# VH-VL binders against q8ixk2r445to577, part 28

Target 1, 133 residues: q8ixk2r445to577
Amino acid sequence: FFGMLQNKGLTDYCFDYNPPDENQIVGHQVILYLCHGMGQNQFFEYTSQKEIRYNTHQPEGCIAVEAGMDTLIMHLCEETAPENQKFILQEDGSLFHEQSKKCVQAARKESSDSFVPLLRDCTNSDHQKWFFK

## First folded at step 14 (VH-VL)

Design u69
Fold by ESMFold2, fold request of step 19:
Structure u69 (fold): chain C 133 residues (1-133), chain A 120 residues (1-120), chain B 107 residues (1-107)
Amino acid sequence: as target 1 above (133 residues)
Amino acid sequence: EVTLKESGPALVKPTQTLTLTCTFSGFSLSTFGMGVGWIRQPPGKALEWLAHIYWEDEKYYNPSLKNRLTISKDTSKNQVVLTMTNMDPVDTATYYCAHKLYPGRAFDIWGQGTMVTVSS
Amino acid sequence: DIQMTQSPSSLSASVGDRVTITCLASQGIKTYLAWYQQKPGKAPKLLIYGASRLQSGVPSRFSGSGSGTDYTLTISSLQPEDFATYYCQQHNSYPWTFGGGTKVEIK
């Protein structure tokens, strides 16, 4: 799948990645922001290796979760996808992080007026359901 | 239809504690994404944000007033309460409560405001 | 704290004029910016959120733009009912802060 990754329960918010230095795309948090489709900040690819890939520039970025964390951050993609970069996008729209056994949910970022995708215990909430548009 | 209304005393003496209640309808603060903020406006001056409470029960305060402000909610009554201690004549202002749909959105529905005068 | 410097503080314009109002943030606010209209004795009314998104029910003559630190509200063709004071507000960082306001007087 390729496009703007949106939340079913949070209308008009998209995965968004806008690193402060375009030449240093790794290590920053993915956010949810109002969908606009401009500037390539909101375009992601779901690959056959179960990656969520930000591939507008080289080197390509892949969304990862570090061990013991719940935050989705950008890492470099690797030839063989590491386990912490694998997400299962299920038929019902849930986005399951296999290594942590948790689901991606829209949540408010701590001490911020921003939504972010975070790992949470899996539920059937529409805030844990995602789709490409 | 979302509506909010502020209630509380119109006159407060210096050093007293002000308690304002925001009573609302058309939404619940238990609903994902919802928030209520308090904003004041001294006569003839700009708007000043005071505090905000999210559906999570997370609370944030203007640091310049941090030790004077307390915000809380009672979801069973559809109310948000702001308490401000040690009132001073410079705190004379119109006080508003306002609805905010989601983090990243703005204050889309405001109460009519309540004027609070602080004087002896 | 992020200071919002709004300019001009006041202006006079004729019906039909294009009016622009600017806000400069002391730090980047990543389009976490709103514009409000306030008429005397009334609560503020939301016009624009997300720097450029028109609130439902707001006339299309209002528009917002900007990124980083520089933001603009534009009224493409000023109408008599647009006499008001306009405020910008950032909500990127606590405390959330408002600009000082721009009073628009219709000639």
Scores: ipSAE 0.677, ipTM 0.889, lowest interface PAE 1.2, mean pLDDT 92
Fold by OpenDDE, fold request of step 19:
Structure u69 (fold): chain C 133 residues (1-133), chain A 120 residues (1-120), chain B 107 residues (1-107)
Amino acid sequence: as target 1 above (133 residues)
Amino acid sequence: EVTLKESGPALVKPTQTLTLTCTFSGFSLSTFGMGVGWIRQPPGKALEWLAHIYWEDEKYYNPSLKNRLTISKDTSKNQVVLTMTNMDPVDTATYYCAHKLYPGRAFDIWGQGTMVTVSS
Amino acid sequence: DIQMTQSPSSLSASVGDRVTITCLASQGIKTYLAWYQQKPGKAPKLLIYGASRLQSGVPSRFSGSGSGTDYTLTISSLQPEDFATYYCQQHNSYPWTFGGGTKVEIK
C-alpha cells in the first residue's frame, strides 16, 4: 500500500512529514495535516516488512516509536526493519504498533493547534482507523 | 447548520468583569476535534484572538490578556463562557465567538458579534 | 509572538482587477494560515484555510498560496461584492495572531 495515509474518523487529514532540513530527515515527529494530494510530504508506503516508509528522500525514512514515547518519529530505514518500526495495518483499518501493543490514534498535539498520530490503547474508534488513498 | 451567538452586557464599567456567553448549535463540544474561540475587534481596528477551548477542555489564552481571561464550556448547554476582569475603555470592542472544526483548521463559522462598550 | 504583517494596508481597485494581498509572518507558520473577508458591520468570513484551501462556498476567484513566512491572497477578478477588509491569521503557534488587515476599496 502507498499514497496518502488518511484517518477515517477525520475529514481530510493525512499523515504528513515535513522536516525542517531536507538534508536531515530523521528525528522529527510525524503529524497529521490536511490531505493535499501533493507528493513528498504526504506520500508513505506500507512495506512487506511492516514499515511505514517515507521514501521521497535518500536515505529513506521509516516511522519509528522510541522507547517510552507515544509519538511517531522518523528514523532511517534499515535493511531489516527493527521492532520499533513494525506496524500492522489491519483489515479493519487499525494501525497496530507491534512492539508497544498500541494503536495509532489521531490526537491533538499538545500545546498546538494540530493533529498528530499518537500511540493509544486500541479501541474501535474511527480515529484509530487509517486507509491509503 | 452550525450557528453561534454571543450574549452579554453591551455596557460595562471600568474595573468590572465582563461575562460573555457563546451559545451555539449544530455541533457539540463533546465531539472530538471541536473548538470554540473568542476574538475581538475594536472599532475600526484589526482582529485580536483572545482565547480558545477544545473539546477536551484544553484552554489557551492570549498572553497579553491571560491574567484577565477565563474560558469555560458547558457542553450540556452548548455554551462557552468568556470572562474578562478589570475591564478598561481600551477593551471596547465587538466580541466574537467562532467555531473551529478541527485542530489545524480555521474559524469557519462566526457569531454575529456583540458590541461591548467600557465606559464610566 | 508571531507578527503578521499585511501589505498593503489598503488599496484601490476596479471591478475586474487582479488583487494581491500579502501576509508576512515574523517566523515560519507552516501553512497554518487562514484568510478572512470582513464587510462593514459583519463578522469575518473564512475564505482560505491551510494557506491554500478554499473554504466551501467561496468563489474560485479567491485563492491562497505561500509557505514558510510568506503568504498571498489573490482575487483573480475583483467583483463588486469583494470590496471589503481582508485579514490573515496564523494558528501555528500561540497566541494566534491576525494581520493588520487590508482594505480593498473602490477606485
Scores: ipSAE 0.909, ipTM 0.960, lowest interface PAE 0.5, mean pLDDT 96
Fold by OpenDDE, last read:
Structure u69 (fold): chain C 133 residues (1-133), chain A 120 residues (1-120), chain B 107 residues (1-107)
Amino acid sequence: as target 1 above (133 residues)
Amino acid sequence: EVTLKESGPALVKPTQTLTLTCTFSGFSLSTFGMGVGWIRQPPGKALEWLAHIYWEDEKYYNPSLKNRLTISKDTSKNQVVLTMTNMDPVDTATYYCAHKLYPGRAFDIWGQGTMVTVSS
Amino acid sequence: DIQMTQSPSSLSASVGDRVTITCLASQGIKTYLAWYQQKPGKAPKLLIYGASRLQSGVPSRFSGSGSGTDYTLTISSLQPEDFATYYCQQHNSYPWTFGGGTKVEIK
């Protein structure tokens, strides 16, 4: 699966990553933004290693969850996907983070007028459902 | 259809507290993503954002109003209330409430506005 | 606070003219920028959100562009009903702030 990763519960919001430096793509938070499909910042790939890859840049980035955090942060992909980079995109659209045993949910970013994907307890909410567009 | 309507006094005396109510329909502030903001506009001047309240009851204020503002919601009544203390003639303006569908969106639907004059 | 410098403050144009209004933010606002149209005695009307997204029901002659700190509203062919005051607004950071407005007048 690849393309824009869109939230089912929202109207027209997709995973978005736009690092300040395209030559240093890691370390920043993945956000949600209006789906536009322009450029490279909304193109992701779900791989057989259960990674969500930001592969429009080299080296390739993979979404990770750092210890104790609920945010999705871009890390470098590794030959063997580390545990904190493994997600299960389930048939019902839920995006499950294996290590934390939580689901990715659309939520308002703290102190901002924007959405971000955050780890939350898994529910049946459409705001935890995602699909590639 | 989303609609909003501001209500409150048209005239306020200096130092008094202004209480404005935004009554809306077509959406609920219990719905994920929804927000209502207040914006004012002095006669012949630009728009000024005052406050915003989200569905989760998170509130934001314009610091330029020096803690004079309080925004609250009554979801059951589909109302958002704005209070502004210590009114001054400089606060004379048309006050608008407006709807936002989601964070990251703009104020897509506005009330007609209510003119508030501060005068002794 | 993020200052939104809107220019010009006013302009005169004729029907059919291409009109461009600019909004310069004092710091990057990451396309969290909206454009509104306001006519005398009326509430603002949303034209563009997300810097370039046309609000539903708004004529296609309106368009928005820009990134970082620089944004523009363009009316490709000015119509009689377009004579109004236009405002940009950022909501990247609190407090949300508006530009000073641009009054588009008939030449």
Scores: ipSAE 0.909, ipTM 0.959, lowest interface PAE 0.5, mean pLDDT 96
Fold by OpenDDE, fold request of step 19:
Structure u69 (fold): chain C 133 residues (1-133), chain A 120 residues (1-120), chain B 107 residues (1-107)
Amino acid sequence: as target 1 above (133 residues)
Amino acid sequence: EVTLKESGPALVKPTQTLTLTCTFSGFSLSTFGMGVGWIRQPPGKALEWLAHIYWEDEKYYNPSLKNRLTISKDTSKNQVVLTMTNMDPVDTATYYCAHKLYPGRAFDIWGQGTMVTVSS
Amino acid sequence: DIQMTQSPSSLSASVGDRVTITCLASQGIKTYLAWYQQKPGKAPKLLIYGASRLQSGVPSRFSGSGSGTDYTLTISSLQPEDFATYYCQQHNSYPWTFGGGTKVEIK
């Protein structure tokens, strides 16, 4: 699966990653933004290694969850996907993070007028369901 | 259809507290993503953001007026209330409440506004 | 606070003219920028959100562009009903702030 990763529960919000420096793509938080399909900031790939890969830039980035955190942070992809980078995109649209045993949910960013994907306890909410478009 | 309407006194004396109520329909502040904000506009001047409240009851204030402002919601009544203490003639303005569909969106639907004059 | 410098403060134009209004933010606002139209005695009306997204029901002659700190509202062909005051607004960071406004008057 590849393309824009859109939230089912929201109107027109997609995974978005726009690092301040195109030559240093890691270490920043993945956010949700209006789906526009322009540029490379909203193109992701779900791989056979269960990665959500940001492969429009080199080196390629993979979404990771750092210890004790609930945010999605861009890390470098590795030859063998580390445990903190493994997600299961289930048939029902839920995006499950294997290591934390939590689901990715659209949520408002603290102290911000914006949405971000955060790890939350798994529910049947459409705000935890995602699809590639 | 989303609609909002501001209500409150048209005249307030200096040092008194202004209480404005925004009554809305077509949406609920229990719905994920929804927000309501207050914006004012002195006669012939630009718009000024005052406060915002989200569905999860998170509140934000303009720091220039933060100590004077309180925003709250009553979801059961579809109302948002703004209180502003220690009113001054400089606070004379049209006060608007407005709807936001989601964080990251703009104020897409506004009330008609209510004029508040502060005078002794 | 993020200052929004809007220019020009006023302009005179004729029906059919191309009109351009600019907002410059004192720091990057990452396209969290909206444009509103306001007519005398009326509430502001949303035209553009996300810097370039046309609000539903707004005529296509309105468009928004920009990134970083520099944003523009364009009216491709001014219509009689477009004579009004326009405001930009950032909501990238609190407090949310508006530009000073641009009054578009009939020449």
Scores: ipSAE 0.910, ipTM 0.960, lowest interface PAE 0.5, mean pLDDT 96
Fold by ESMFold2, last read:
Structure u69 (fold): chain C 133 residues (1-133), chain A 120 residues (1-120), chain B 107 residues (1-107)
Amino acid sequence: as target 1 above (133 residues)
Amino acid sequence: EVTLKESGPALVKPTQTLTLTCTFSGFSLSTFGMGVGWIRQPPGKALEWLAHIYWEDEKYYNPSLKNRLTISKDTSKNQVVLTMTNMDPVDTATYYCAHKLYPGRAFDIWGQGTMVTVSS
Amino acid sequence: DIQMTQSPSSLSASVGDRVTITCLASQGIKTYLAWYQQKPGKAPKLLIYGASRLQSGVPSRFSGSGSGTDYTLTISSLQPEDFATYYCQQHNSYPWTFGGGTKVEIK
């Protein structure tokens, strides 16, 4: 799949990556933002290795969750996907992180009027359902 | 259809506590994403944000009012209540409550406002 | 606190004119910016959210743009019903703050 990764329960919200330095894309958090499709910030690819790639730039970024954390952080993609970069996009739209055994959910960022994707215990909530467009 | 209506006293005396109730319909503050804010406008002056409550029951206040504000919700009554202590004539304003669909969105539906005059 | 400096404070224009109103934030606000219209004796009405997204039911002559600290509301062809005061509002950081308003008078 390739396109904007949208939340089913939040109308018009998409995965977005906007690092402060366009040439250093590693180590920053993925956010949710109003879907617009402008520039390169909202285009991701779901690969056969179960990666969510930010590949409109070089070097390519792959979304990861570090052990014990719940935030989605950009790492460099590797030839063989590390376990912390593997997500399963289920038929029902849930986005499951294999290593942590948790699902990606839209959540309000602490002390902010913004949304971010975070890992949470899996539920049937539409706020844990995602699709590409 | 989303609607909000402010209710409370039109007159308060200095030092009294003001309690305003926002009664709404067409949404619930138990619904993911929803929020209600309070905004005031002194006669002939600009808008000033006072407080906001999210569906999570997280609350935020304008610090310029030095902890005079308390916001709460009663989901069973579809109400949000604002309490402001130690009222002063400078607090004379029209007070609005307003609906907000999601974090990152704006105040899309407003009540008609209620004028509160603070005087002896 | 993020100060919102709105310019101009007032303007006069003719029906059919293009009107531009600006807001300058004292810090970057990441497009967490709304525009409201307020007519005398009425509650504010949302026009634009997310700096550039048109609220449902708002005429397409209204548009918003900007990023970082500099934001603009444009009315492409001013109509008699657009006589009002316009406010910008940031909600990137608490406390959320409004601009001082721009009163639009039809000349």
Scores: ipSAE 0.619, ipTM 0.867, lowest interface PAE 1.3, mean pLDDT 91

Design v36
Fold by ESMFold2-Fast, scan of step 16:
Structure v36 (fold): chain C 133 residues (1-133), chain A 119 residues (1-119), chain B 112 residues (1-112)
Amino acid sequence: as target 1 above (133 residues)
Amino acid sequence: QVQLVQSGAEVKKPGASVKVSCKASGYTFTDYYMHWVRQAPGQGLEWMGYIKPTSGYTKYHQNFQDRVTMTRDTSISTAYMELSRLRSDDTAVYYCARSKHYGSGFDYWGQGTTVTVSS
Amino acid sequence: DIVMSQSPSSLSASVGDRVTITCKSSQSLLYSSNNKNYLAWYQQKPGKSPKLLIYWASTRESGVPDRFSGSGSGTDFTLTISSLQPEDFATYYCQQYWSYPTFGQGTKLEIK
């Protein structure tokens, strides 16, 4: 699967990654932004290694969650995916992070109008359901 | 096993376009990125851009962005690089080279295509 | 662009000599998560395509003689040929693959 990774509950929002410097993609948080259909910053790939790859950089970026954190951060993809980069996209659209045993949820960022994906206890909420468009 | 075979030498006039091909064999074409790198006579290596064969996504270096187009045909495992509005300083050997999605250096290169731009 | 500075631009040496070529990047190529440096070295003979010698700064490509070695980390890298052979006279390039590829300007190794 590849395309825009859209949220079922927060219906107009897609995974988005727009680092300030194209030559330094590591370490910034993945956000949610209005789906624009243009690919680029919103084009992701789900792989057989259970990675969510950011395809618009070489080397490709791979979404990861660092130990003890709940934010999704951009890392570089590796030849063999490390455990913190593995997500199970389930039949119901849940995106399960294996290492933490938590699910990716669309959430409002503090007191702002911006949204981000965060790790939360798994529920049946539509805010935890994702699909490629 | 792995081989990248490029099209033959080209001689062009300033203002013309050139399209170079790179046919891959011995591996799954869509598993690797294809990059284009050129080398002017007596000079170093200059990266031009890449194409991801699975999606057709391209990224070009800013120096070439308004003149280069990279495409591919997955049915014949071939990548193409077209450079338009040629100038005499575009005279160079043009190479295709593959890389892994996670970065690896270029383990295989085409033999090179000489493009000469002169009046 | 990440700038790669290579030195010297040319070097004259004799068969049996130990040769050292240096490469410096404008930013760190070390990825702390995997402890790898995103740096490669190539050999190019006249009229031929570049040939990958070293990747991950110090890993020798299959079939490359053990007289070739790479070292360094972060921003400073070295390619060493421990005992120069006649077939080693060529131009050598370093290349970063931390981001969109950039090459050093090359070091031409000439017979003395």
Scores: ipSAE 0.729, ipTM 0.899, lowest interface PAE 1.1, mean pLDDT 92
Fold by OpenDDE, look of step 18:
Structure v36 (fold): chain C 133 residues (1-133), chain A 119 residues (1-119), chain B 112 residues (1-112)
Amino acid sequence: as target 1 above (133 residues)
Amino acid sequence: QVQLVQSGAEVKKPGASVKVSCKASGYTFTDYYMHWVRQAPGQGLEWMGYIKPTSGYTKYHQNFQDRVTMTRDTSISTAYMELSRLRSDDTAVYYCARSKHYGSGFDYWGQGTTVTVSS
Amino acid sequence: DIVMSQSPSSLSASVGDRVTITCKSSQSLLYSSNNKNYLAWYQQKPGKSPKLLIYWASTRESGVPDRFSGSGSGTDFTLTISSLQPEDFATYYCQQYWSYPTFGQGTKLEIK
């Protein structure tokens, strides 16, 4: 699966990553932004290795969750996907992070009008449902 | 067993276009990126861009953005690089080379295709 | 673009000599999460395609003689040939693949 990763509950919002430096794509937080389909900053891939890859760079970036954090940070993909980069995109649309045993939820960023994907306890909320478009 | 076999030498006039092919064998074509690198006579290596065979997504170096087109035919494991509006300084050996999605360098290269641009 | 600078541009040496080539990157190629440097070395002989020698700054590609070694981290890297052999006279390139690939300008190793 590849393309825009869109949230069901937060209508018309997609995974978005736009690093300030194309030569330094790691370390920044993945956010949610209106799905526009124009730029490459919303192009992701879910792989058989349970990675969510950022396909607009080579080497490719892979979304990871750092220890003690609930945010999604861009790392580099590796030959063997580390545990903190493994996600399960379920048939019901839930996106499950294996290491934390939490689900990715569209949420408002604290003290901001922006939206971000955050790890939360798994629920049946549409804000935790995702699909590729 | 991995091989990248490129098309033969080309002689072109300024303003023309050239299309070089690179046929991959001995591995799963879609599992690796295909890069194009050129080398002018007596000069170093210059990265031109890459294509991801699965999606066809391309990234070109800005120096070639408006003149280069990279494509692939997954059914025959072949990558193509077309360079248009050729000029004399495009005279070079053009290489295809594969890389893994996570890096590790370019482990296999084509034999190179000499493109000569002269009036 | 990440700029790769090699030194020297050329050098002459004799069979049996220890040879060192330096490569500097304009920014760090070290990935903190895996502690790997996204740096490769290539050998190119006249009329031939480049050949991968070293990747991850210090890992030899399969089939590469152990007289070739890579070292360094961050922005400073070296390729060392411990005892130069006749077949080692060639041009060597460093390359970063931390981002969109760039190469050093090359080091031509000639026989003295």
Scores: ipSAE 0.886, ipTM 0.946, lowest interface PAE 0.6, mean pLDDT 96
Fold by ESMFold2, look of step 18:
Structure v36 (fold): chain C 133 residues (1-133), chain A 119 residues (1-119), chain B 112 residues (1-112)
Amino acid sequence: as target 1 above (133 residues)
Amino acid sequence: QVQLVQSGAEVKKPGASVKVSCKASGYTFTDYYMHWVRQAPGQGLEWMGYIKPTSGYTKYHQNFQDRVTMTRDTSISTAYMELSRLRSDDTAVYYCARSKHYGSGFDYWGQGTTVTVSS
Amino acid sequence: DIVMSQSPSSLSASVGDRVTITCKSSQSLLYSSNNKNYLAWYQQKPGKSPKLLIYWASTRESGVPDRFSGSGSGTDFTLTISSLQPEDFATYYCQQYWSYPTFGQGTKLEIK
């Protein structure tokens, strides 16, 4: 699956990644930004390995959550997806992080009017529901 | 098995354009990035850019940014590199080579296409 | 750009010699999360395409003789040919793939 990964509850917001240095795409946080449909920072691929790939760069990035953390950080994709890069997009739209057993939720970034995806205990909130467009 | 077969040698005048093809076989074309690398006579290897076959997304080295276009036709598993406004110092062998999305060495290369630009 | 500096530019050696070629990058090629160095070595004979010898700095490509070995980490890398054979006279290149690829200048290995 390839497209914009959009939030149900926070309407018109999509996963977005715009690294400040294209020679170092690792280690920055994925954000939520107004969906615009232009094929650069908002196109992600969901793979049979349960990866969420950022693929407008080479090597491609894969979204990960480091142990004990709740933020979605860009790592490099690998031949076999590491456990911290595996997400299950479930039928109800929840995006489950397999290793941590938590769900991705749209959240307001502290002390700002911007939004980010974070891991939280799984609920039925529409802010934890995602779909590809 | 895996093959990358390039189009034949070209002789061009300065100011012209050249389009080199690279036909892939023996693997799933869309699973690999295609890179273009050139080598002037007696010189080293110079990376020109890549294309992701599924989306057509390209990235070009700054030295070629305004003169190179890379495309592909997934229905025939073929990548193309077009270089415009040719100069005599564009005389080189042009190679296609593949890599994996997660980063890898170039495990297969085309045989090379000699492009000669002469006055 | 990640600059790759390769040395020597050329060397002469005899069949049976041990040969080393070094490569230095302008930034680390080590990804701490997987402990891999994004570095490859290639062999190129006149009139032929480059052939991949080593990837991940030290892993031999299938079909490459075990007299070829790669070592190093971070910014400093070495290709070693432990007992030179007649077919090993060629030009050798290092290449990083941490970002868009760049190559070393090449090392021409000639018969003494």
Scores: ipSAE 0.616, ipTM 0.866, lowest interface PAE 1.4, mean pLDDT 92

